# Ledger of designs, part 9: VHH binders against LysM domain-containing GPI-anchored protein 2 (LYM2)

Target 1, 295 residues: LysM domain-containing GPI-anchored protein 2 (LYM2), of Arabidopsis thaliana (Mouse-ear cress) (o23006)
Amino acid sequence: QMTGNFNCSGSTSTCQSLVGYSSKNATTLRNIQTLFAVKNLRSILGANNLPLNTSRDQRVNPNQVVRVPIHCSCSNGTGVSNRDIEYTIKKDDILSFVATEIFGGLVTYEKISEVNKIPDPNKIEIGQKFWIPLPCSCDKLNGEDVVHYAHVVKLGSSLGEIAAQFGTDNTTLAQLNGIIGDSQLLADKPLDVPLKACSSSVRKDSLDAPLLLSNNSYVFTANNCVKCTCDALKNWTLSCQSSSEIKPSNWQTCPPFSQCDGALLNASCRQPRDCVYAGYSNQTIFTTASPACPD

## First folded at step 1 (VHH)

Design c3 (framework vhh_etentamig_d1)
Fold by ESMFold2-Fast, scan of step 1:
Structure c3 (fold): chain B 295 residues (1-295), chain A 123 residues (1-123)
Amino acid sequence: as target 1 above (295 residues)
Amino acid sequence: EVQLLESGGGLVQPGGSLRLSCAASGFTFSEYAMSWVRQAPGKGPEWVSGISGSGEYTYYADSVKGRFTISRDNSKNTLYLQMNSLRAEDTAVYYCAKDEYWDSSGYYPFDYRGQGTLVTVSS
């Protein structure tokens, strides 16, 4: 079974989530992108803070962890990846091998069998396609949005070590995963780790809402006209700037940023607020006053 | 459930014209960019044209620029491709595609594409 429950029963029923993938054998970003049906390589590059010009054929060493963004849906109290992630059975595959070796322990063969309604997991045929239900969650933590990360537990790990690694605490990890101590951590099984998201000014009616990024990641948004980065050293504030690194999609040229209301910039602060990215529509890029006063 | 249904394909003489339609359902049509992609016999898929969700911005592959016109009617959830001055090399299955994003290299990853409509340009 999974180490954690990946509870997903809050008000948010769909979101983007992350899984930590590693392979026992050397692989490439191309193979990982294909395996997880990630539409844009850039999504993987951003999640791992890799240079934009990183080759799709870039080598990924054995046991090197790559963060893979997935689309999460909550149903029946738990979160699972969308049906876009499918695996086509190849010669000599068995479901346990697919779960442990192909998908790095992020899923169990029992779970694959369950969601695909396979009567006998030992009776699979070359060419059969099965949905791979990766664990995820969209639930808020203490009323705040977080990026849920499915971390595959290493042999000999403790809750304290994992908490320290990801900037959380033992109590939070234990409660989120429905466990009471280290004895319940199972090696090679996923644990739900809540990654703090950078604070964002993106409005709820924006096409990229909610824009949630964990530390040391980036995303291109507003049809590639805006690059947003999350860096804990920048006070956990989402940093969005105009970018010309990538040709605009949908738009011939990037539209100008909307003007910030001068009164809003000066409201309730000793110094004027910054004018920051607030999302986009098909016609324009929005800006607003930063939620925190500069000082 | 996203559905895309192409129509309007057929046999046409070189130099002729044809109009393709794509009926979309299962999503808020006006919020997504739409594309036409074609695949000729024995060749890989080729992106042909794209249009922003509002219809304000249109894009064309060099091979069709000046001959094809993409448009949309958001009130009818319908995408169109007006094809003029057709050539034998335009013979292909034409697919309607939904995708929020494409990159600067001309790579166009698709969320969904329809079943396609065949266009044959031949005497």
Scores: ipSAE 0.000, ipTM 0.099, lowest interface PAE 19.0, mean pLDDT 82

Design c4 (framework vhh_etentamig_d1)
Fold by ESMFold2-Fast, scan of step 1:
Structure c4 (fold): chain B 295 residues (1-295), chain A 123 residues (1-123)
Amino acid sequence: as target 1 above (295 residues)
Amino acid sequence: EVQLLESGGGLVQPGGSLRLSCAASGFTFSSYEMSWVRQAPGKGPEWVSGISYDSGSTYYADSVKGRFTISRDNSKNTLYLQMNSLRAEDTAVYYCAKDSEITYFGDTHYDYRGQGTLVTVSS
């Protein structure tokens, strides 16, 4: 049956994951950033393909889903968000309200109670702070890297409808979530949905490895010197370009891209291969020849 | 040019308290998230705490949560870190850092400026 817990038992123990958040009331990106303890608004902007100059006070309509990146850690077979995501109890709050209304069904009150070792979940006090353990996973799907997305099931949904919405299939969703059919889908509970990631040339020894982005998102990497975008219309290929939109971190100025091997760029193609981003170190930005010949 | 000048470090006994300050110049301080990052002898840098531009949100590493408090005064372009219940493991050079990006699929990187301020927790 659907538990709201995501399996996370592969070789990768920490990663970035996504949750789909919606509120029954109008809110703002500022409120969402605060609620999920997202240090940098740009992370939310990139996950939702919003312009960099989007205001923190940008209105989010009732029931509009916002993708929120979270830090995932796997332990004892399940993945949960780190302890930075916490909620301070306010007047008239009860744990079930925090779970279903404040966090939009992404967590259960039972799970909040369990991880915070709450003796009596019906006896909470104004000002108490509780860790909110959002479900996540870092596991590969059939040997391939994916971005795990915590989707809150809506009343009346079917596996087929959800699979079609996110570009997967019924069998994959059922197996990943330990269910057999639609009768075991539970409204207002999180479902583990694997989102296809754009293919990248980022090296395993890169500081940003593995760099996995789902469709219609962007990220700034290499100390803000490189902007990477994922667009299904570009054959699911990660597109990374030098950027001056954000001031570099750690570096005073952005280093130039390392030179590609001219022989590799011209190898076995009628036209030279593209020189593409391959990751970075503390001193340099790496490049490599694209694995495919130009069209 | 971005300049961050840390101060307030020193020798303190276990269980003691210390307040760090960071004077910022060369950018519009009130428009950026700020962080404290530390580096213990022989170890890599560790993010400690962060604060939004308007003080509406604060963030802490699990190792310091409940003991450290980050705050800022935008009228003075100054960032603070109040450190209580200090432990030997808190011994490190503390750096004030201007806003960095947390990538979806990797480590956080910070813009370090200045020489940092040394905190030594020892009896």
Scores: ipSAE 0.000, ipTM 0.156, lowest interface PAE 14.8, mean pLDDT 84

Design c5 (framework vhh_7zox_3)
Fold by ESMFold2-Fast, scan of step 1:
Structure c5 (fold): chain B 295 residues (1-295), chain A 119 residues (1-119)
Amino acid sequence: as target 1 above (295 residues)
Amino acid sequence: DVQLVESGGGLVQPGGSLRLSCVASGFTFSDYWMGWVRQAPGKGLEWVSDIYSGGDTGYADSVKGRFAISRDNAKNTLYLQMNRLKPEDTAVYYCAKDYYEGSWEFDYAGQGTQVTVSS
């Protein structure tokens, strides 16, 4: 039924993951945000590199893919979205319609039935609420952090085409998904695609650790005091800057960045290293010397 | 166990103001879009306004510039400040968790509060 295994058994048991959502009918960012129970519209805007002033009523065309961040939890060796993503059954709904049309093929009706312990999937009632267990993973790939992306396979796709589209390789996709070739790709079913993450200096003890962003995305972190962007054209290095675009969420005002140690900044480079964002706590924003020498 | 309790409706003169309140319980209020929908006599439900936990707001064209939605996540309370009221604003106003915003579909609506704008 699924193309990929979505194995999730590493040391990281919860994380942010991504799903690629498209609808056969025109929709809006507002409707997508509601459907996926995304608390903050900015996380959808950031995942799709859309301006902060993008209207939440922004039209999403039929078959246009929107990247939706989801909260992922590893359970029994696989990753699934948390129980915040629920669907309330409406008149004339059937589970296969919910899976294929409402959630764009990101889940199967069999999986919805299984996790909700539905005795008879043909006997659902208006007003029933069902958990929608979207596929995800928090696992590292060959020891490296990645952003897992549930990609719904298009009819006629190959591993090579998908690998090229997302900047990976056939062997990596095949191994991650437990398949041996194109013949095992299932159209309209999700495939686990590992998106390369920008290199980050965020500390393991940071409240936003691990901060993993795929190419052409941004996030507001440190209670909206810091904006981080990932751009392959900037050597896949996470670029974090103080921001006043959004009001702080928990702090009255943004604390200053902590002082960088001058000795670390001057270590083993032709020019002094940059002082870069290293995460935050309830009281402070951390910085550290960039691991890479300035160009 | 979801409960939504509206208050603040009443009779008001054209050009006047009213403030509606909705106290929510039985769910994590801060996780959801909250909104106001209304039903005028002999009409269907009309979406009025919505607000997400981060403060982002939306308004129907008929009320833009006159109504202001707000929320207090610490108190699980939703508000609608209605200014420059018109006879056409006469309706029962419902507090709602809106599952599909703008599609008139709700996973829960409150008991409603009557607003009458009449000279």
Scores: ipSAE 0.000, ipTM 0.171, lowest interface PAE 12.9, mean pLDDT 84

Design c6 (framework vhh_7zox_3)
Fold by ESMFold2-Fast, scan of step 1:
Structure c6 (fold): chain B 295 residues (1-295), chain A 118 residues (1-118)
Amino acid sequence: as target 1 above (295 residues)
Amino acid sequence: DVQLVESGGGLVQPGGSLRLSCVASGFTFDDYAMGWVRQAPGKGLEWVSDISSGGETGYADSVKGRFAISRDNAKNTLYLQMNRLKPEDTAVYYCARDEYFDSGYDYAGQGTQVTVSS
């Protein structure tokens, strides 16, 4: 059994979620990218606030935690990673080894067996491919935006220690995971940790909606034309700027940011409101007036 | 076939300088980002520096301000100028090709040994 239940209430909800991955042995960002089927190395770099030019062969030390973005879908009240994350059985592999050693305790062998409809988990063959259903969630917590992070509990951890590490509260962790206290924390099993997300003006109909970033992370969006960063020290407000650091995808050139309504920019503040990123479509980059007055 | 051949390594005293070269063949050099990766004795690979096809450079924090990466597309050659060398720079240095800037390295040479010792 997992420590957290990873409740996910929307029957068709999808989002980006995070898992905290560590390996007992030294590895590389290349190996992690391949293991989790992450299409762009940039997604891993952004989730870990690593320089954009970090090599895929960058060493990851034993027990060093790397945050890996995954695509999450809600189904039957829980969140699970999509079918892109799969593992091909190798010589001497057993499902418990795949769960605990290869995927660092982020999944149980029982869950792998369940979703792949394996009749007998002791009867697997070299070359078989299995979907690896990593835990996740897309749910808001008390109406606020969060990025769900599957944290593998270390032996001897307490709710207080984990809450302090991730900037949340014992009560919040306990309630989110359906546990009462430290005695129910299972070592080497995932716990659902809600990471506060920067506030965003991205429209619900935007192709990148919902755009949720946890503290000390970045993402390239709008076909690489926009870079968004989340920094708690900047009032937990998502900071998005036009970027020429990466060649646009799908578009030959980046379209300009749409012009903000001047009336909205000048409304109810001593200074004009900031014109902020509001998402994108196949043709345009949207902007809107910031909901907060500038300092 | 893709080939990357490193040269320029050797023994140098702390504070000294070396210039590494990598001659590429078997592909259109100008189309690829290139980089340097190193491996110290008993340790894993460590990214050192890269340069995009457009000439944008990046450096590991451990070498920033001391190393300079450059390329000569006419000669299909990648360079690493290493200044103010430290004992911790002792490693085998590999030239590496990055198929796409954000996809990581897909080919590496056989390496050149750099030893920084008195």
Scores: ipSAE 0.011, ipTM 0.167, lowest interface PAE 9.6, mean pLDDT 85

Design c7 (framework vhh_7zox_3)
Fold by ESMFold2-Fast, scan of step 1:
Structure c7 (fold): chain B 295 residues (1-295), chain A 122 residues (1-122)
Amino acid sequence: as target 1 above (295 residues)
Amino acid sequence: DVQLVESGGGLVQPGGSLRLSCVASGFTFSEYAMGWVRQAPGKGLEWVSDIYSGDSTGYADSVKGRFAISRDNAKNTLYLQMNRLKPEDTAVYYCAKEDVTWYSGETPYDYAGQGTQVTVSS
């Protein structure tokens, strides 16, 4: 049994989600990247606001939480991670150990057994590969886009403490997870926590749409030509700038930001609006007028 | 157009040494993590070692203490020094380039060479 329902039945059927991972033993970013099949270490660095030059051999202390981005798919009312996340059975492994120790309680052995159609979970063999279905969601909360975060509940936690930690409220957490109070919080089980996303001007037809970032995170987008950061102290506004920190992929050189319409920049404000990132295509980086007046 | 050309494989006695080389072209070599993966007869691909642009290295437990990965950015060349070779090291060795694109549909490493055969036998 999980603490949260991880309902996923809205109009968005796939998205980027987050899980909070911790190990009882010391590990490395390399081991975590491999365990979760994260294609680029930079995705983990950005989700945890770590320096871009952080080594993949960087130590992660016991019980230190690392935010891991996962690809979420919604089916039959719930969200689960894609089949890219697999575990190969090793000597002396049992499914309950894989669930509680290897994956830090983010999944149950019953769920692993169910999705892999394992006839007898006590009769697994070295070298067998099993899909690990991590909980997630793509649903909007009260009509707003959020980043869903699978938080493993710590023993002795309260809804109030978790809400304060993640910038939400008790009522929202309780309703989202289908619980009525602290007594229903299950230690070492995941809870669906909606993280507020920075407001973005990214167009619906952009290759990176929707671009949703939680507080204190960054991503490289537009083939590494644009770095976007989210900081609550900057009015929860997504800040995207051209970047030369990483060599562009797919492009020989970064195209310039498209010219903004001067009339739109001057409209309805005393001072001209900023020209901000609005997404990208195979040939172009889009821009638009900031929705907020400057100053 | 990305190209990775492996060389240096061959037949060697147990306990012997080999040095593999990989010449890269078509990208800015110094800015990418590079690695070695191998495929033993009848088995899948196994990661062996990697080296980041900042020279941080990683090794599979099976080769740790015996193999050393290095790079020469001026020559766009990746190396794998293989010492105290065992029959279990017999495999085709492939040079791999890290995928640095966050939303890429590619694997974490691109495989672009034909590989080089290493056979450890008496």
Scores: ipSAE 0.000, ipTM 0.204, lowest interface PAE 12.6, mean pLDDT 84

Design c8 (framework vhh_7zox_3)
Fold by ESMFold2-Fast, scan of step 1:
Structure c8 (fold): chain B 295 residues (1-295), chain A 120 residues (1-120)
Amino acid sequence: as target 1 above (295 residues)
Amino acid sequence: DVQLVESGGGLVQPGGSLRLSCVASGFTVSDNYMGWVRQAPGKGLEWVSDIYSGGDTGYADSVKGRFAISRDNAKNTLYLQMNRLKPEDTAVYYCATDYGDLWEGYYDYAGQGTQVTVSS
């Protein structure tokens, strides 16, 4: 049984999503990165606003939640993680243990069995590899882009408590998940939580479009030449700047930020608008005038 | 331009060993995330092992305890020491670097790779 529906049927069929992972035993960022097949540790660091120099061997305490970015694909009205997230059956494993203990309740054994077309879920063998279909969504909420977060419900939680924790409201959370009230919240099962994304000026034709970040997170984009951060205290506006913290990829050196048209910067404001990041191509980094007037 | 040139593959019997090499040019191996990914016949890409700029290493469960990743900074070369090889290790092995969109977690896979065949 799942708490949330994780509907995924909008115009956007693939995206980045987040899951909240915790283990009953102490673990490390290395173990979490390996379990979720995350190629770059920096994407986990950014999702959790951890220092860039955080070690892969950083301890994660029992029941500490780590946000893990996953690749989401919509199929038949629901979102699931791509086939990169795979588990190899070990001695004494049973599918319910894999679902509840290894993957922290983010998936059910019934769902693992279904997508892997397992004839008899009680007859699994050491060395078998199974796709782990984690819940996600790419759908807009009320016309706005959000970062969907699969939150594992804690025993004794209410919709009001969860809504307050993540900066949403009871009605939005209930409607998104297809539930009426607290009696339908299932402990240790995932709930679809819509995290507000910082507004960005990234062009639709940019290689990193759409660039969606939730509060207190960062990402390196434009071949490591640009660092973008999302901070609610900066009016939910994506803040991107040139960075030399990481060596450029694909480019020998970072291209300069293109200069904004002075006329656009001065349009309709008492003071010139800021020149902000607008994405990148294989040749250049784009900039544009901020949509908001500075004070 | 960045170039990665894989070598060291071949035919070995089960239980044998091979050492793969990846010579990098156009950037410094010690300053970058590096990894090995493989593709078995008729299957998708599988992450095998990686090493971070600081020297931290990771391994897929299927190879942990049998494979060892290392680098020689003076030769600007990444290695994968493969021991106790199994038929299931048969694949084309690709050297990968910290290319692509970090938010997406993707690599740029260079060249044709090096073929490893574990068979009698």
Scores: ipSAE 0.000, ipTM 0.215, lowest interface PAE 11.1, mean pLDDT 84

Design c9 (framework vhh_lunsekimig_d3)
Fold by ESMFold2-Fast, scan of step 1:
Structure c9 (fold): chain B 295 residues (1-295), chain A 117 residues (1-117)
Amino acid sequence: as target 1 above (295 residues)
Amino acid sequence: EVQLVESGGGVVQPGGSLRLSCAASGSIFSDYALYWYRQAAGIERELIASITSGGDTNYVDSVKGRFTISRDNSENTMYLQMNSLRAEDTGLYYCAADYEWGSYDYWGQGTLVTVSS
């Protein structure tokens, strides 16, 4: 039984989401990256605001929570991780152990059994590969894009405490998860927590749209030519800058940011508006005037 | 609830050394991962060093070999030993703590480090 419903039925059918993962035993970023099939360690580093040069062998202590980005897909009213996240059955494994110990309670054995159409969950064989359907959502909250975070509830937590921890409110958490109150909040089960995303000017036709970052995270986009950071202290505005820290992919050299319309920058403000990142295509990096006046 | 207070900032000449402290009050310090951030004038705040509850450390390349992060759980204090300081190290240094990586639930007010001749 899961604490939250992870409803996913909005207009956005696929997105990036986050899960909070912890192990009861010490592990490494390497093991976590492998377990969740994360292609680039940078995705984990950015989600956890860790230095770019952080070793893959960085120790993760028992019960230390690491935010892991996952690819979310909506189907039949709920969101689940894509089929890249698979577990290969090992000697003495049982599905409940895989769910509660290996994947930290982020999924139930019933859900693993269901999506893999396992006839008898007590009859699994060494070497079988099963899709691990981690909970997620792409739905907007009150018309606004958010980063959905599957938070595993700690023993003794309340909705109010979790809401305060993640900068949301009790009624939002209750409504989003389809629960009435604390009595339905189950320890060691995932809860859908909507993390506020920094506002961005990324165009809907951009290859990185929608670009959603929660507070204290970063991402490299536009073939590694642009670094975007989200910081609540910067008025929740996504901060994107040209970067040379990582070698460009798909491009031999980074194209310059496209020119902003000077008239738009000077429109209706006491000071010129900032020229901000607006996404990219296979040929160019787009910019636009910030929607808010400076100061 | 954890409250973090930085100290030890000041003015140093290039090549000098400085030791920053971050003192915690409130909740159990030993369970938290701890971080040092730097914000220079006109530059975005960046994570420069981290230390886990188990004592594992990490650094950005620009400070690696020059800065050392450490913690003393008995004193509820984290330190940043800064050696071979450069003009580019000038900035506000912030202490941060979280129980979960990436949440950064607690921040200090910052301490100013100026590297100037």
Scores: ipSAE 0.000, ipTM 0.168, lowest interface PAE 14.2, mean pLDDT 84

Design d1 (framework vhh_etentamig_d1)
Fold by ESMFold2-Fast, scan of step 1:
Structure d1 (fold): chain B 295 residues (1-295), chain A 121 residues (1-121)
Amino acid sequence: as target 1 above (295 residues)
Amino acid sequence: EVQLLESGGGLVQPGGSLRLSCAASGFTFSSYAMSWVRQAPGKGPEWVSGISGSGGSTYYADSVKGRFTISRDNSKNTLYLQMNSLRAEDTAVYYCAKTYYPSWQYSFDYRGQGTLVTVSS
């Protein structure tokens, strides 16, 4: 039924994942934010590399794809979105319409029925609320961190076309999704696309660990005190800087970055190592020496 | 209001070259991915190439890979498409589009009138 398996059985049982959403009708970022229960518009803006001052009423054209971050949880070997994403049944809704039109093919009506234990999917009532279990994964790919992206396959697509769009290769897509070739791509069904994540120095005990960003995206972390950007041109290294663009949350003011050990910065390189963001706690923003020499 | 103005098209013989330009206004150009999309007579639109806001990532349709080069000059709010080794099947109206990377193949917002490229002997 689904194009991809969305296997989720690694050591990381929860993470942030992405889905590619499009609507057949014009919509707005506000409507998409509401539909996916995204708490901060900024996370949608960052996932799509949109200006921070983009209005939530910004028009999204018919069939325009917007990346939406979702909270992923592994259950019984597959990843699904958490229960924050729910849909309230309206007049004339049927589950297949909700799956294919409202959620753009990211979920099947069978899966909605299954997780909500609906006795008869043809007997739904106006006002009923159902959990929408969107596909996702937290698994590493060949030992590397990736951001899993649920891509809805368009009719006539090839693995090569999709690979080119997302900066991966045909073999990787086929292997990850358990398919042999283009003949097994199902139109209007999600495919698990692994987006390479920028390497970060964020500590495993950091409140934002693991911090995984795909190319051409940004996030505000450390209570909005730090902006991190992923750009392939920077050797796929996460670039984090102090930011005053957003008012700090939880903290009255942003604490200064901790100082790097000067001896570590000068160790084993022809030039001093960069001092880079290493995560945060409830009181401190951590830094560490970059693992790569600036040579 | 977003405005995209394409230019540089024309008549060229097979094997020739053309450089297309797109002048953008009405938005923060460097913050958006941009694409080139073409539409041949009697056909639907086909995505050709895409570039990230920084210019750090470029992508191409298999039909143009190795022949076309997308680039941008964020200081001039201008997108370019260098087209080499042109073929008769490249004949189309070319549009530049403001897009959300990586959704350019099926989701683009082209505002301009486009620029016609005719490859004929």
Scores: ipSAE 0.000, ipTM 0.121, lowest interface PAE 19.1, mean pLDDT 83

Design d2 (framework vhh_7zox_3)
Fold by ESMFold2-Fast, scan of step 1:
Structure d2 (fold): chain B 295 residues (1-295), chain A 119 residues (1-119)
Amino acid sequence: as target 1 above (295 residues)
Amino acid sequence: DVQLVESGGGLVQPGGSLRLSCVASGFTFSSYWMGWVRQAPGKGLEWVSDITSGGSTGYADSVKGRFAISRDNAKNTLYLQMNRLKPEDTAVYYCAKYPQWSTYYFDYAGQGTQVTVSS
């Protein structure tokens, strides 16, 4: 029946989303990467603006929040993480412990039970694998793409404090989560927080479209041939550059950036517009004129 | 309109017990998830327990093993049996109805009933 807990209205919509994970006990980036089935540690490093040479064994302190990228799909009016995020039941596990302690409150045991069609949640067996349906959304906000972030509310938080922390407003948070105000805000439950994305020139027909990054993050795209960064201090503009820091995937070598047609650059600017990343195909990295005049 | 009326709160000594009741009207009670949330003096709302339409239950770690949620669909009534009460359980307890598509945030809550655990 229900597959998620955040509103996600597009029946075929998929995207990258974020969850804020913390553990009551000290852990490592390796353990978090494994728990969330994140294929490349770099995805976690980028979401947290950590150096590329950060060890997989880097300590994560108790209650320290780590942003974890997840693949999101809209289904039955709600957004849910893909089937890659699974938990294998271990000795002495109970489903509520898996939800509250292992996954940090990002999911309820009732949701795990429902999506896995578990007949009796008190009769689970060692070695059983269950899909973990983490909350997410791909919905646009007022016609604009945003990065949805599942924030686990801390006791004593207000919508105003959360809005200020993440650069949004009380009305947006309340409307997005179907609540009127602080009187309905629950500690240790996920809240859908829309993070502003850097402006991107990526084409709709690009294999990485839509490429949306929140502030203080980076990603490797175009089969690891392009590094894109988002920094609010740089006018919320997505900055993408060719990179040789990571070995290309799927390609033997990185193709060069396509040359911009000089006629596409707005000559009415005091200086020609920059040629910026516009996505990629199976063979080509696209470019286009920057939407803003350079300073 | 949806109406939720809580009762059963009061003053109790540490280690004591209380049973809260919530009478629901204005909706098909048996079809919805129900729960209890609480607000301690000067603090935000804390989820305590929930129960699905099918009877499956969930509890906050702070109350697990001490509290028991139950429902009587014939009487449109939700219950919270609270045992081995601690001073930290002092709060206004609210009966909550959850929307069909979400279990994280309630769409209706009652006026609340005060529980005070003090010597």
Scores: ipSAE 0.000, ipTM 0.361, lowest interface PAE 11.9, mean pLDDT 85

